VH-VL binders against q9zst9. Designs and how they scored, part 2

Target 1, 202 residues: q9zst9
Amino acid sequence: ATLTPNHVAKSLAGTSVYTVSNSDNEFVLMSDAEGAKSIGLLCFRQEDAEAFLAQVRSRKKEFRGGAKVVPITLDQVYMLKVEGIAFRFLPDPVQIKNALELRAANRGSFDGVPVFQSDLLVVKKKNKRYCPVYFSKEDLEYELSKVSRSSKGVGVSQHIMVGSFEDVLKKMELSEKSSGWEDLVFIPPGKKHSQHMQEVIA

## First folded at step 6 (VH-VL)

Design k26
Fold by OpenDDE, fold request of step 9:
Structure k26 (fold): chain C 202 residues (1-202), chain A 120 residues (1-120), chain B 107 residues (1-107)
Amino acid sequence: as target 1 above (202 residues)
Amino acid sequence: EVQLVQSGAEVKKPGESLKISCKGSGYSFTDYWLGWVRQMPGKGLDWIGIIYPGDSNTRYSPSFQGQVTMSVDKSITTAYLQWNSLKASDTAMYYCARRGLWFGDLFDYWGQGTLVTVSS
Amino acid sequence: DIQMTQSPSSLSASVGDRVTITCRASQGISSWLAWYQQKPEKAPKSLIYYASQLQSGVPSRFSGSGSGTDFTLTISSLQPEDFATYYCQQYNSYPYTFGQGTKLEIK
């Protein structure tokens, strides 16, 4: 009845995040505030992961010289999560800013990794609906420019919806078939929509 | 333009059956869930349930499960809410509404409502 | 079921006033919260989705905030047409329950 983990994983395919691994190529895990769970940090920017690596090296001698930043895809991460590893995502600050700007009337704070979506970019292929979800507002705007007269400004922003990646994932996991949540396809930053959609649908 | 047009007001007696309708237009009827909301006189909104016209899949509120039946005729883009045996307590305004998608999973468009009065 | 509790149940205000209505969920609903406006003898109208996103055509004087269990609808400067009853609704989990409503009246 609900979306399978494999389905969710497939929707996440192709998007890379960055984490820190030890000399044994294992994720460097941190304890949560309560010490009950092991948490891995996943960064959407490599530079943030590098900063994290520096912190780890400074705090834990055991990681000096043996730890490194490694890329991992979100689908892989998602499957690891199923195996009992909790991950925390560190969003791109630029995208946080973009998300907050879209909520200009009530900026507040943004919790989680921003994801952007527009109904104008929904596509149908082989009697199936697909809704692309972007990690980059700029990428979404680029695609919108192909289907609309303007890619920037107030006119475009009204067609952009923003949510948190974490919320979306949770919703997908709990959603039933035909709910629409099965339609989501996460577009990797910097990747062309058309190319990625073809790869995912194939 | 998205529109939901509901059937007219109904006056019924307890024990009678009733089927009210909601016709959708201006959008792909089979791609969106439709929901029903009850509003008793002078009261708030009660979520009854939702139905997916594409395959007639339904989700009912536990409070309304077995009390009403949702159905659709997608050939005429119409949704129905029916009672097999009305009670006086069923007296209320009934709204149909389109359920949005994804982030907008709210009732984004509403019908004008159907007033159902059940009295002896 | 998730219980949605609005506060206050009724509120009197004047044109130009800043108005705040709160909605509390009995459990965490993330940002899956909507606000509706209903005028007498009319169907509800959607105002806000995902806690803070304005529905198309909704004036910018309306805003939503909150996450988790506590949410707020704010009207920055009340207009005559804003006197109505407002409802919150969670769509985190079935059933998608409504708050009891807040009636905004003229002072």
Scores: ipSAE 0.895, ipTM 0.942, lowest interface PAE 0.5, mean pLDDT 93
Fold by ESMFold2, fold request of step 9:
Structure k26 (fold): chain C 202 residues (1-202), chain A 120 residues (1-120), chain B 107 residues (1-107)
Amino acid sequence: as target 1 above (202 residues)
Amino acid sequence: EVQLVQSGAEVKKPGESLKISCKGSGYSFTDYWLGWVRQMPGKGLDWIGIIYPGDSNTRYSPSFQGQVTMSVDKSITTAYLQWNSLKASDTAMYYCARRGLWFGDLFDYWGQGTLVTVSS
Amino acid sequence: DIQMTQSPSSLSASVGDRVTITCRASQGISSWLAWYQQKPEKAPKSLIYYASQLQSGVPSRFSGSGSGTDFTLTISSLQPEDFATYYCQQYNSYPYTFGQGTKLEIK
């Protein structure tokens, strides 16, 4: 009674990442650190994918005339992972910095793609509870400033939790329908949660 | 400001029924799962289960499935834990606790506890 | 069910000491681990969530670390109010099981 792949994918709707395609419009794969398997690089910033494209072009003549950066949505990425295609994310460095600043100790790195959440932000739409999780800390902070009351004098970062996107996905995949995890929705960078909910939850 | 206030201590005999309560305030009662935890005298904590007040969905620990019943009355923001036939081994402190959201999907606010004593 | 094993079962320490309590899961739980403090005849109090994040109002002398199966709660400079029983809890998979507890006593 775990959540279906289509339900998990729907929670990811609207968020784009960037990768490199070849001249046949197929994703360029690279070896992992061990060289044992091919994985696709998915960048949260287009400029990072452009940098990857430049490196691919410099190393492999076959890509110089036709390789390009293309967008792909995270729900599409998720469905490709279900079909057995492996990907590695390259997070937005601003969000890595945000994640490190929220932790009490600086451990020098943050493993995975940071996502941000607050217990203060629960959205009800069409008689259903939705609990947004953000790829952008700044977007969450903006939404929290709109729901704060005059008695709330503590900084908004005290109410922000951070964790790994990959960890959340794994938890959702292992969760049963009655767990409440089916109500989680990821909010793309630069969108208001209300706008996003209207677009994906008709 | 989140508060969970439980009903008072109970002294019962084996075979009797019992229903204890947990009233939530200071938050949207129907937006958060609520759980029950048992602590036997001098022992650790046992997760009993959780209930969602919005639709009364429940999940029990296998050890407690069929042993107790969780329910809610959302009109008075109150959750219940009920036994149909108490045993001496049910003697324990019982806590209700609110389950947080996602990364805080643990028990973030606890009731004061209800001591249940079952003896002849 | 995921079994949670704490070590040590009890510990004696002095004010000012650095204290370390460990918690081991019978299978991987990523970072879905919480730490609680319970004083005698009181309800548990949440200290740490998601293995390493401090709950609101918890002093910075508390810290958590670990992922997967092995987790640690550390108190960097023990204070008189820290003498209590500490529990870990996994919340990766239902049932959200607790460790058996670690009683921290004054030496």
Scores: ipSAE 0.461, ipTM 0.760, lowest interface PAE 2.8, mean pLDDT 83
Fold by OpenDDE, look of step 6:
Structure k26 (fold): chain C 202 residues (1-202), chain A 120 residues (1-120), chain B 107 residues (1-107)
Amino acid sequence: as target 1 above (202 residues)
Amino acid sequence: EVQLVQSGAEVKKPGESLKISCKGSGYSFTDYWLGWVRQMPGKGLDWIGIIYPGDSNTRYSPSFQGQVTMSVDKSITTAYLQWNSLKASDTAMYYCARRGLWFGDLFDYWGQGTLVTVSS
Amino acid sequence: DIQMTQSPSSLSASVGDRVTITCRASQGISSWLAWYQQKPEKAPKSLIYYASQLQSGVPSRFSGSGSGTDFTLTISSLQPEDFATYYCQQYNSYPYTFGQGTKLEIK
């Protein structure tokens, strides 16, 4: 059996993203290039959502008075699964840069939202293993500095793995128990590792 | 240091049974999947399957399902690959390998290989 | 099963050359692709994971790229110790199939 949606949602708990809603607290949707799908945009930075709101207000008169930026947690978004709506995440450009730097010679482009992980930050508690996954490379590096003597970029970077959030979610959904993917816990940006892990494990 | 040490070369006849071993050390044996890979003489790598020592959960390639059996004895951190009745076509090098975790879900450490020769 | 096809099956090159090996998946595998190096009479060695990330201890002259169905392994400046057979492997879905291999020989 694969991981349940509830399990995946729980791993996402505590992380907030930002979107634009109308006066009725409904998602403001965009049309895809083909006009066939409705897309809900989710931003990891509030400033990106504010920029999106400004665009919406400039393009659609009906949203000039009632549209606003609202926070929503990733677990809530994951569980919404609204028919006919596809959600797209807008990544932090700083984290895109960080991800590309970690991929050595072939920078190219990075598709999706970068997430970072290190085996050095894996914890065991109550006979269970937990692997923290970070949306911010800086947050991960901060934690690594606590467990490693070397804070040098090269020395620390060799212990950092990077993937796309979208790929990781899909992998979790397809993975079975004992595969290890059930161990992932996403750490909210700016939140202390120890604090969040206590909340999740409690 | 992570190490996988495999049993020695085997020379068998068709119809005979065989069980080869792979002993892991230098890491938590029950926390990592172990896989088996076949390499016929002068050929490429064939994914046989993987086993989780923690609960003996297994995944076999359809090509090898029912042809071989994977097992583990976690008390001695050893994995096994066995045949009930060998065929000449089973002649190959067999590698055990540790599967990494999460983003590094590849075979990150390998045994030295066990050569199995089946001939009449 | 997902079929992995490598190109070319073999190639000859000289020390200092830039070498490129391609791997194609029969269906989308995101970035769940690994590269291995195998020298004669030796077990395979892991080089790249998640399509483009270097395994610990692997020289920086090795690099990986691609996503979806098309992937590439590149050696920027070939060294004498790099002559070997290379394999790609997908770990998107079971079974975790290998490519048929690419033998890199000295010219």
Scores: ipSAE 0.892, ipTM 0.941, lowest interface PAE 0.5, mean pLDDT 93
Fold by ESMFold2, look of step 6:
Structure k26 (fold): chain C 202 residues (1-202), chain A 120 residues (1-120), chain B 107 residues (1-107)
Amino acid sequence: as target 1 above (202 residues)
Amino acid sequence: EVQLVQSGAEVKKPGESLKISCKGSGYSFTDYWLGWVRQMPGKGLDWIGIIYPGDSNTRYSPSFQGQVTMSVDKSITTAYLQWNSLKASDTAMYYCARRGLWFGDLFDYWGQGTLVTVSS
Amino acid sequence: DIQMTQSPSSLSASVGDRVTITCRASQGISSWLAWYQQKPEKAPKSLIYYASQLQSGVPSRFSGSGSGTDFTLTISSLQPEDFATYYCQQYNSYPYTFGQGTKLEIK
């Protein structure tokens, strides 16, 4: 009795990523890292999807006039992934840099899409516990700065945990209702958690 | 401050029953899974299972399934580990431990342990 | 079941030394790996979770690294209070499993 796909998708509501479609509204596919299968590219920044579009147009003349960047929400992406469609994320490079700085003791690369969380920022609504998980470290830092006891100066980063979005999704899929993993709500970049949670919960 | 306090050491004979306890305090007892871990003398750690005090849902390690029973009394924030018929091979230290949340979904706080000795 | 193998089983070192302990999983566990410290006749204490994240109150000389199947615990400058047995544990999936332990002794 793992969490349903609809529950996981709801936790992702409101966050957009960007991909390239052809004139028939079909994904423009690329080879995966091994070249064995086709995979859709999803960019967290619109400008990265525009750069991908430009590369597609320069290499594939059939796309020159008809291809375009389109938004898709992460809850829609998740439901397509459950149906067996493969995607690759291109994270925001600023958030990769933020993730690497938080893991200074580990000098390696950061695999996957960074997500940020703080145990100082747990929200109670309707007598339930919710954990906001951010795609933007800066948004989390802003919310922490409103907590006067520990939110200013150098100490803010000590309360921020970074992990892989892909790891979190797999863990949610393996988890049961009572696990605490049902408490997660992903916060879109640029949005306050209180406003987002009111829209999602209410 | 999160604290788990376990019942005292037990000396038993094979075939006897036993129930040991773990009382939680300093946190919302019903909001966290609580696990049991066995350590035989001079050996490593074995996961027995976990129980959710909120609804008494359990998950046992396959090697302990049917060998021991976990239960809770949430009115006194206490978890139990129980044997119907002890074996000499049950001689060990038994720990209770709280399972954390999210990225910290490991055993973050531990009881002091209960030594169980089973000999004829 | 996911088997966890620690290396070495025991280790002798002096105060001030840099110490490294490794842990290997029999299959991929992403970063769902914890490290515990246990002193004689005491309960284990959590040190590190999610492979590299330091538990609150744990000294910064402790660090963890790795993902997938291969993981490392490092103590950058060994202190007298660090002589103990160290365990890794995977918490990717049930049943949770521990490594066999690494006993760190004073030289």
Scores: ipSAE 0.581, ipTM 0.800, lowest interface PAE 1.7, mean pLDDT 85

## First folded at step 10 (VH-VL)

Design k49
Fold by OpenDDE, look of step 10:
Structure k49 (fold): chain C 202 residues (1-202), chain A 120 residues (1-120), chain B 107 residues (1-107)
Amino acid sequence: as target 1 above (202 residues)
Amino acid sequence: EVQLVQSGAEVKKPGESLKISCKGSGYSFTDYWLGWVRQMPGKGLDWIGIIYPGDSNTRYSPSFQGQVTMSVDKSITTAYLQWNSLKASDTAMYYCARQGFWFGDLFDYWGQGTLVTVSS
Amino acid sequence: DIQMTQSPSSLSASVGDRVTITCRASQGISSWLAWYQQKPEKAPKSLIYYASQLQSGVPSRFSGSGSGTDFTLTISSLQPEDFATYYCQQYNSYPYTFGQGTKLEIK
């Protein structure tokens, strides 16, 4: 059996993203690139959501009087997705840069929201393994500095792996129990690894 | 340093049983999946399957399901691939390889290979 | 099963050449693709994982690109030691199937 939506959602707990809602607390939807579907835009930075709100206000008169930026947690977003609501994530451009640097590719494009992990930060408790996944490279590096003397060196960088959040979610959905993908725990930006892991494991 | 060392070449007859080995060292053996790959003479690579030494969970290619058995002995950090009854068509080089974690779920380290020859 | 089709099956090139090898998946595999190099009488060596990330120790002249179904391995300037057989492998879904291989020979 594949991982349940509830399991995937649980792994996403604690991470906040931002979107725009109207006066009735309904999400503002935008057309996809093909114009076929309406999707909700989710920002990892509040400032990006504010910029989006400004655009919405300028283009849609109905949102001028009550539209606001609202936070929502990724686990909630995921459950909405399971219910059929489509979302698009706007990644932090700083993290896009970080991802591209790690990839060492001459090409300047990264598709999706970067997420980072290291095999050096795996946690074992009660004979169970947990793998923290970070939305911020800086947060990951901070944790690495606690476990390695050369956390900023090239030698440590080779232990940092990058993927897209979207790909990881899809992979988790396709993966079976005991495949290892159930071990992933997404660390909220700015939150200490130890604190979040303790909360998740408890 | 991560190393995978495989057992030596085997010469067998059809119908015989065989068990080849792959010993891991330089890393936590129980924390990484190990895979097996077949390469017939002059041919490409065939994914046989993977095993997790921590709990002996296995995934087989449908083409190899029931044809071979993967196992591990954690106490000596060794993985095994075995046949109950060899066929001439089993003649090939067999590689073990470590599968990386999650985003790096590729075969990042390989054994030197074990040549298995089955002939009457 | 997901079929991986490499192109070409073989090619000849000279030192200094730019070489491109493609791999096509029968269905979408996101970026869960790896490239390997195998020299005669040797075990395969990992080159690229997650479609575009270089394995540690791999020269920068190697690069990978693509997502979904179409992927490319590129050698910007071919070196003598690069003549070998190359394989792609998807690890999106079990079984983790390989391409048929591309043999790169000296012209």
Scores: ipSAE 0.800, ipTM 0.914, lowest interface PAE 0.7, mean pLDDT 92
Fold by ESMFold2, look of step 12:
Structure k49 (fold): chain C 202 residues (1-202), chain A 120 residues (1-120), chain B 107 residues (1-107)
Amino acid sequence: as target 1 above (202 residues)
Amino acid sequence: EVQLVQSGAEVKKPGESLKISCKGSGYSFTDYWLGWVRQMPGKGLDWIGIIYPGDSNTRYSPSFQGQVTMSVDKSITTAYLQWNSLKASDTAMYYCARQGFWFGDLFDYWGQGTLVTVSS
Amino acid sequence: DIQMTQSPSSLSASVGDRVTITCRASQGISSWLAWYQQKPEKAPKSLIYYASQLQSGVPSRFSGSGSGTDFTLTISSLQPEDFATYYCQQYNSYPYTFGQGTKLEIK
């Protein structure tokens, strides 16, 4: 009994990314620099999607006049991925920098979209456990600043772990129910976890 | 501070039963998987399995399934590893360890170990 | 079960040397790979999680790399306290198997 696609998608509720749609409201699929087939580009920052649109318009006149940047939620993106649409994320560069700082500076790249967690943040509600995973390190740090330390001399950064969003999704898909992986909830950038949990817990 | 304190060394004969313990403190015992690892003398680490104290759900390595039993007593934050009939090949150091979450779904805190010696 | 094979099984080195230990998985494990250090008569200590991320308090001379099936632990400038046995462990799927270990000894 692996986790269903609907369960994984529900864990992603509330987070938007940005892509380009054409004049028919269809998502623009573009080849990447590696020569792969068409893939959709999903930007965590709207300004990056706007820059992408501008570059596409300068090279492809058929996109002029009707193409635009549109938001799409990650739960919708996930369901499109399970339907076979290929996507590539363009992460927020601030979060890439945050991830590299946690990893140590000497190897200079981070593959994928960083997400952050802390073993000090577990939300318990009515006999259910929820573990938030953040797209923004700053949001995680804010929540940690509200928790009294369990031991003297231990800094907040010692309790922050980072990894790839894409690997978490793959692991969730392979995980059994009751494995603990069903307890993940992704926290949108700029949102407090208590507010988000109140909105998404059924 | 997170601590895992294991019961003392055991000297047993083949065929005897044994139950060794691992007491957790300094963390929410029911929120973390707890694992057991065997290390035979001069050998590497063998993953025995993990138990979730919240509901006693277990996962065993196939090589240990049916050979040993993991259990917990939540009221005293204690996990157990138990044999019904020891064999000389059970002679080893046994560690308990707490398993973290997600990216840290590995053993982040270890007990000091319990040496089990099975000989005639 | 996923087999984890470490190379070499033992290694002699001097203080200040650069040391590389390899771990190979029998099937793809993405980056769900940990490294542990164990000194004689002591419990193992986690060094690296998620293939390349340092545990807090671990010296920066330790680094991990790799994804998929091939992984490497590197110590950039060996210190006296680094002589120990090192284990990799996959945590992609149960059982979370260990490699057989690499004993790092003084040359």
Scores: ipSAE 0.528, ipTM 0.786, lowest interface PAE 2.1, mean pLDDT 84

## First folded at step 12 (VH-VL)

Design k55
Fold by OpenDDE, look of step 12:
Structure k55 (fold): chain C 202 residues (1-202), chain A 120 residues (1-120), chain B 107 residues (1-107)
Amino acid sequence: as target 1 above (202 residues)
Amino acid sequence: EVQLVQSGAEVKKPGESLKISCKGSGYSFTDYWLGWVRQMPGKGLDWIGIIYPGDSNTRYSPSFQGQVTMSVDKSITTAYLQWNSLKASDTAMYYCARQGFWFGDYFDYWGQGTLVTVSS
Amino acid sequence: DIQMTQSPSSLSASVGDRVTITCRASQGISSWLAWYQQKPEKAPKSLIYYASQLQSGVPSRFSGSGSGTDFTLTISSLQPEDFATYYCQQYNSYPYTFGQGTKLEIK
């Protein structure tokens, strides 16, 4: 059996993203380039959502008084499955830069939301394995500095793997129990690993 | 240093049984999947399957399902690939390889290979 | 099963050349692709994982690109030690499958 949506959602618990809502607390949607689909934008930074709000206000008069930035958790977003609406994540540009730097050889564009992980940060508790996946490279590096003598540099970077959040989610959905993919725990940006893991394991 | 050391070359006849080994060292043996890859003479790589030494969970390629058996002995950090009845077509180089985690679910470390020759 | 098709099957090049090998998947595999190098009578060696991430210890002249179905391995400046057979592998879905290989020979 593949991982359940509830399991995937649980792994996403605690991470907040930001979107713009109207006066009725509905998602402000954008049209895709082709005008065929409605897109809900989810920002990992509040400032990006605020910028988006400003754009919405400038383009649509109806939103000048009632539109606001609203936080929503990733697990909630994951479970929303709204027909006709595609959600797109706007990544932190700092993390995009970090991801590109780690790829070293191909400074092309990074597609998706970067996530970072290291085998060195795997935690075992009560005979269960937990693998933290970070939205912030800096957060991961901070944790690595606790377990390794070197906190920064080429050596540390060799222990960091980077991928897209979107790919990870898809892979989790396709994976079966006991495959190891059920062990992933997404660490919210700026949150201490120990605190979040304690909350997840409890 | 991560190392996978495989057993020596085997020369067998059709119908005979065989069990080859792969010993892991330099890492937590029970925490990483271990895979087997077949390479027939002058041919490419064939994914046989993977086994998780921690609980002996296995995944076989459909092409190899029922043809071979993967197992492990955790006490000596050794993985095994076995045949109950060899065929001439089983003649190949067999590699064991460590599979990493998640983004690293590829084979990051390989054994030196075990040559299996099956002939009448 | 996902079929991986490499192109070309073989190619000849000279030291210093830029070499490109392509791998195509029969269906979308996101970035779950690895590249391996195998020299004669030797075990394969990991080069690239997750389509574009360089394995530790691998020279920077190796690079990977692509996502979805089309992937590329590039050697920016071919060195004598780079003549070998290269394989791509998808690890998007089981069974994991390899390409048929690309033999890089000296011209």
Scores: ipSAE 0.843, ipTM 0.930, lowest interface PAE 0.6, mean pLDDT 92
Fold by ESMFold2, look of step 13:
Structure k55 (fold): chain C 202 residues (1-202), chain A 120 residues (1-120), chain B 107 residues (1-107)
Amino acid sequence: as target 1 above (202 residues)
Amino acid sequence: EVQLVQSGAEVKKPGESLKISCKGSGYSFTDYWLGWVRQMPGKGLDWIGIIYPGDSNTRYSPSFQGQVTMSVDKSITTAYLQWNSLKASDTAMYYCARQGFWFGDYFDYWGQGTLVTVSS
Amino acid sequence: DIQMTQSPSSLSASVGDRVTITCRASQGISSWLAWYQQKPEKAPKSLIYYASQLQSGVPSRFSGSGSGTDFTLTISSLQPEDFATYYCQQYNSYPYTFGQGTKLEIK
């Protein structure tokens, strides 16, 4: 048996993204790259959602009086995706820059939402082992500096892996119970892993 | 540093049992999956399976299910691969390797290998 | 099980050449792919993980690319010590199967 949608959603608890809603509390949609279908935009930074709102207001009369930026949690987004609603993420550009720097010599863009991991950061709680996955490289670096004096300075990035949030979700959906993937936990930006684990696991 | 040190070469006859070992050091042995890989003479790499030393949970390739047994003694940070009755077709090099987490779910460190020769 | 097919099965190249080895998955594996180098009589060595990320201590002349089903390992300027057999491995779903290998011989 593969992991249920509810199990995957729980791994995402506590992380908010931002979207634009109209006066009827419906998502303001954008065209995809081909212009063929409508997709909800989810921004990791509030200011990016505010910029999108401003663009929408300047070009669409129906949105001028009632459209606004609203938060939505990633666990809610995941459950809506399971129900067939299409979304596109706009990542935090600082984290895109962090991801590109880790890949050295890569000229392209980073596809998807970057997430960061270190196998030096293994947390045990309630007799279970966790390796947390971060949306913020800076938060991971902070935690690494706390667990090892030798991880200070330039050497910290040598222990950090980066990849696509979307790839992680796909693999979790393919994974069976007792694979170890049921223990993956995402750490929201600005949270300490110990506090987040306390809130989620306790 | 992370090291995986395997037991020495074995020469056996068909029907005999065998247990080879892989001792891990330089890392938290119980926190990482440990895998086994077969390489028959002149051939490529075959994924045998993985074991999690923390709870002895295992996953085998279908072609090896029931043919070998993986086990662990975590008190001495040692993993084992065991046959109850060897066949000539078991002649191969056997590697152990450490498997990491998520993006690191590949084999990042390898043992030196154990050559098993089964000859009637 | 996901079949991994490498191409070519063997090749010869000269020191200084740019060498490309491909690996194709029988179904989509996102970027869950690793590359290994194995020299004669030696254990495999990890080169690249997550399709494109260089393992610590591996020379920068090695690079990986691709996602989905088609993947490439590139050696930008072949060195004598690069004589080896190269394997890809998918780690999208168990069993984590290997490609059949590509033997690189230096002319």
Scores: ipSAE 0.768, ipTM 0.886, lowest interface PAE 0.9, mean pLDDT 86

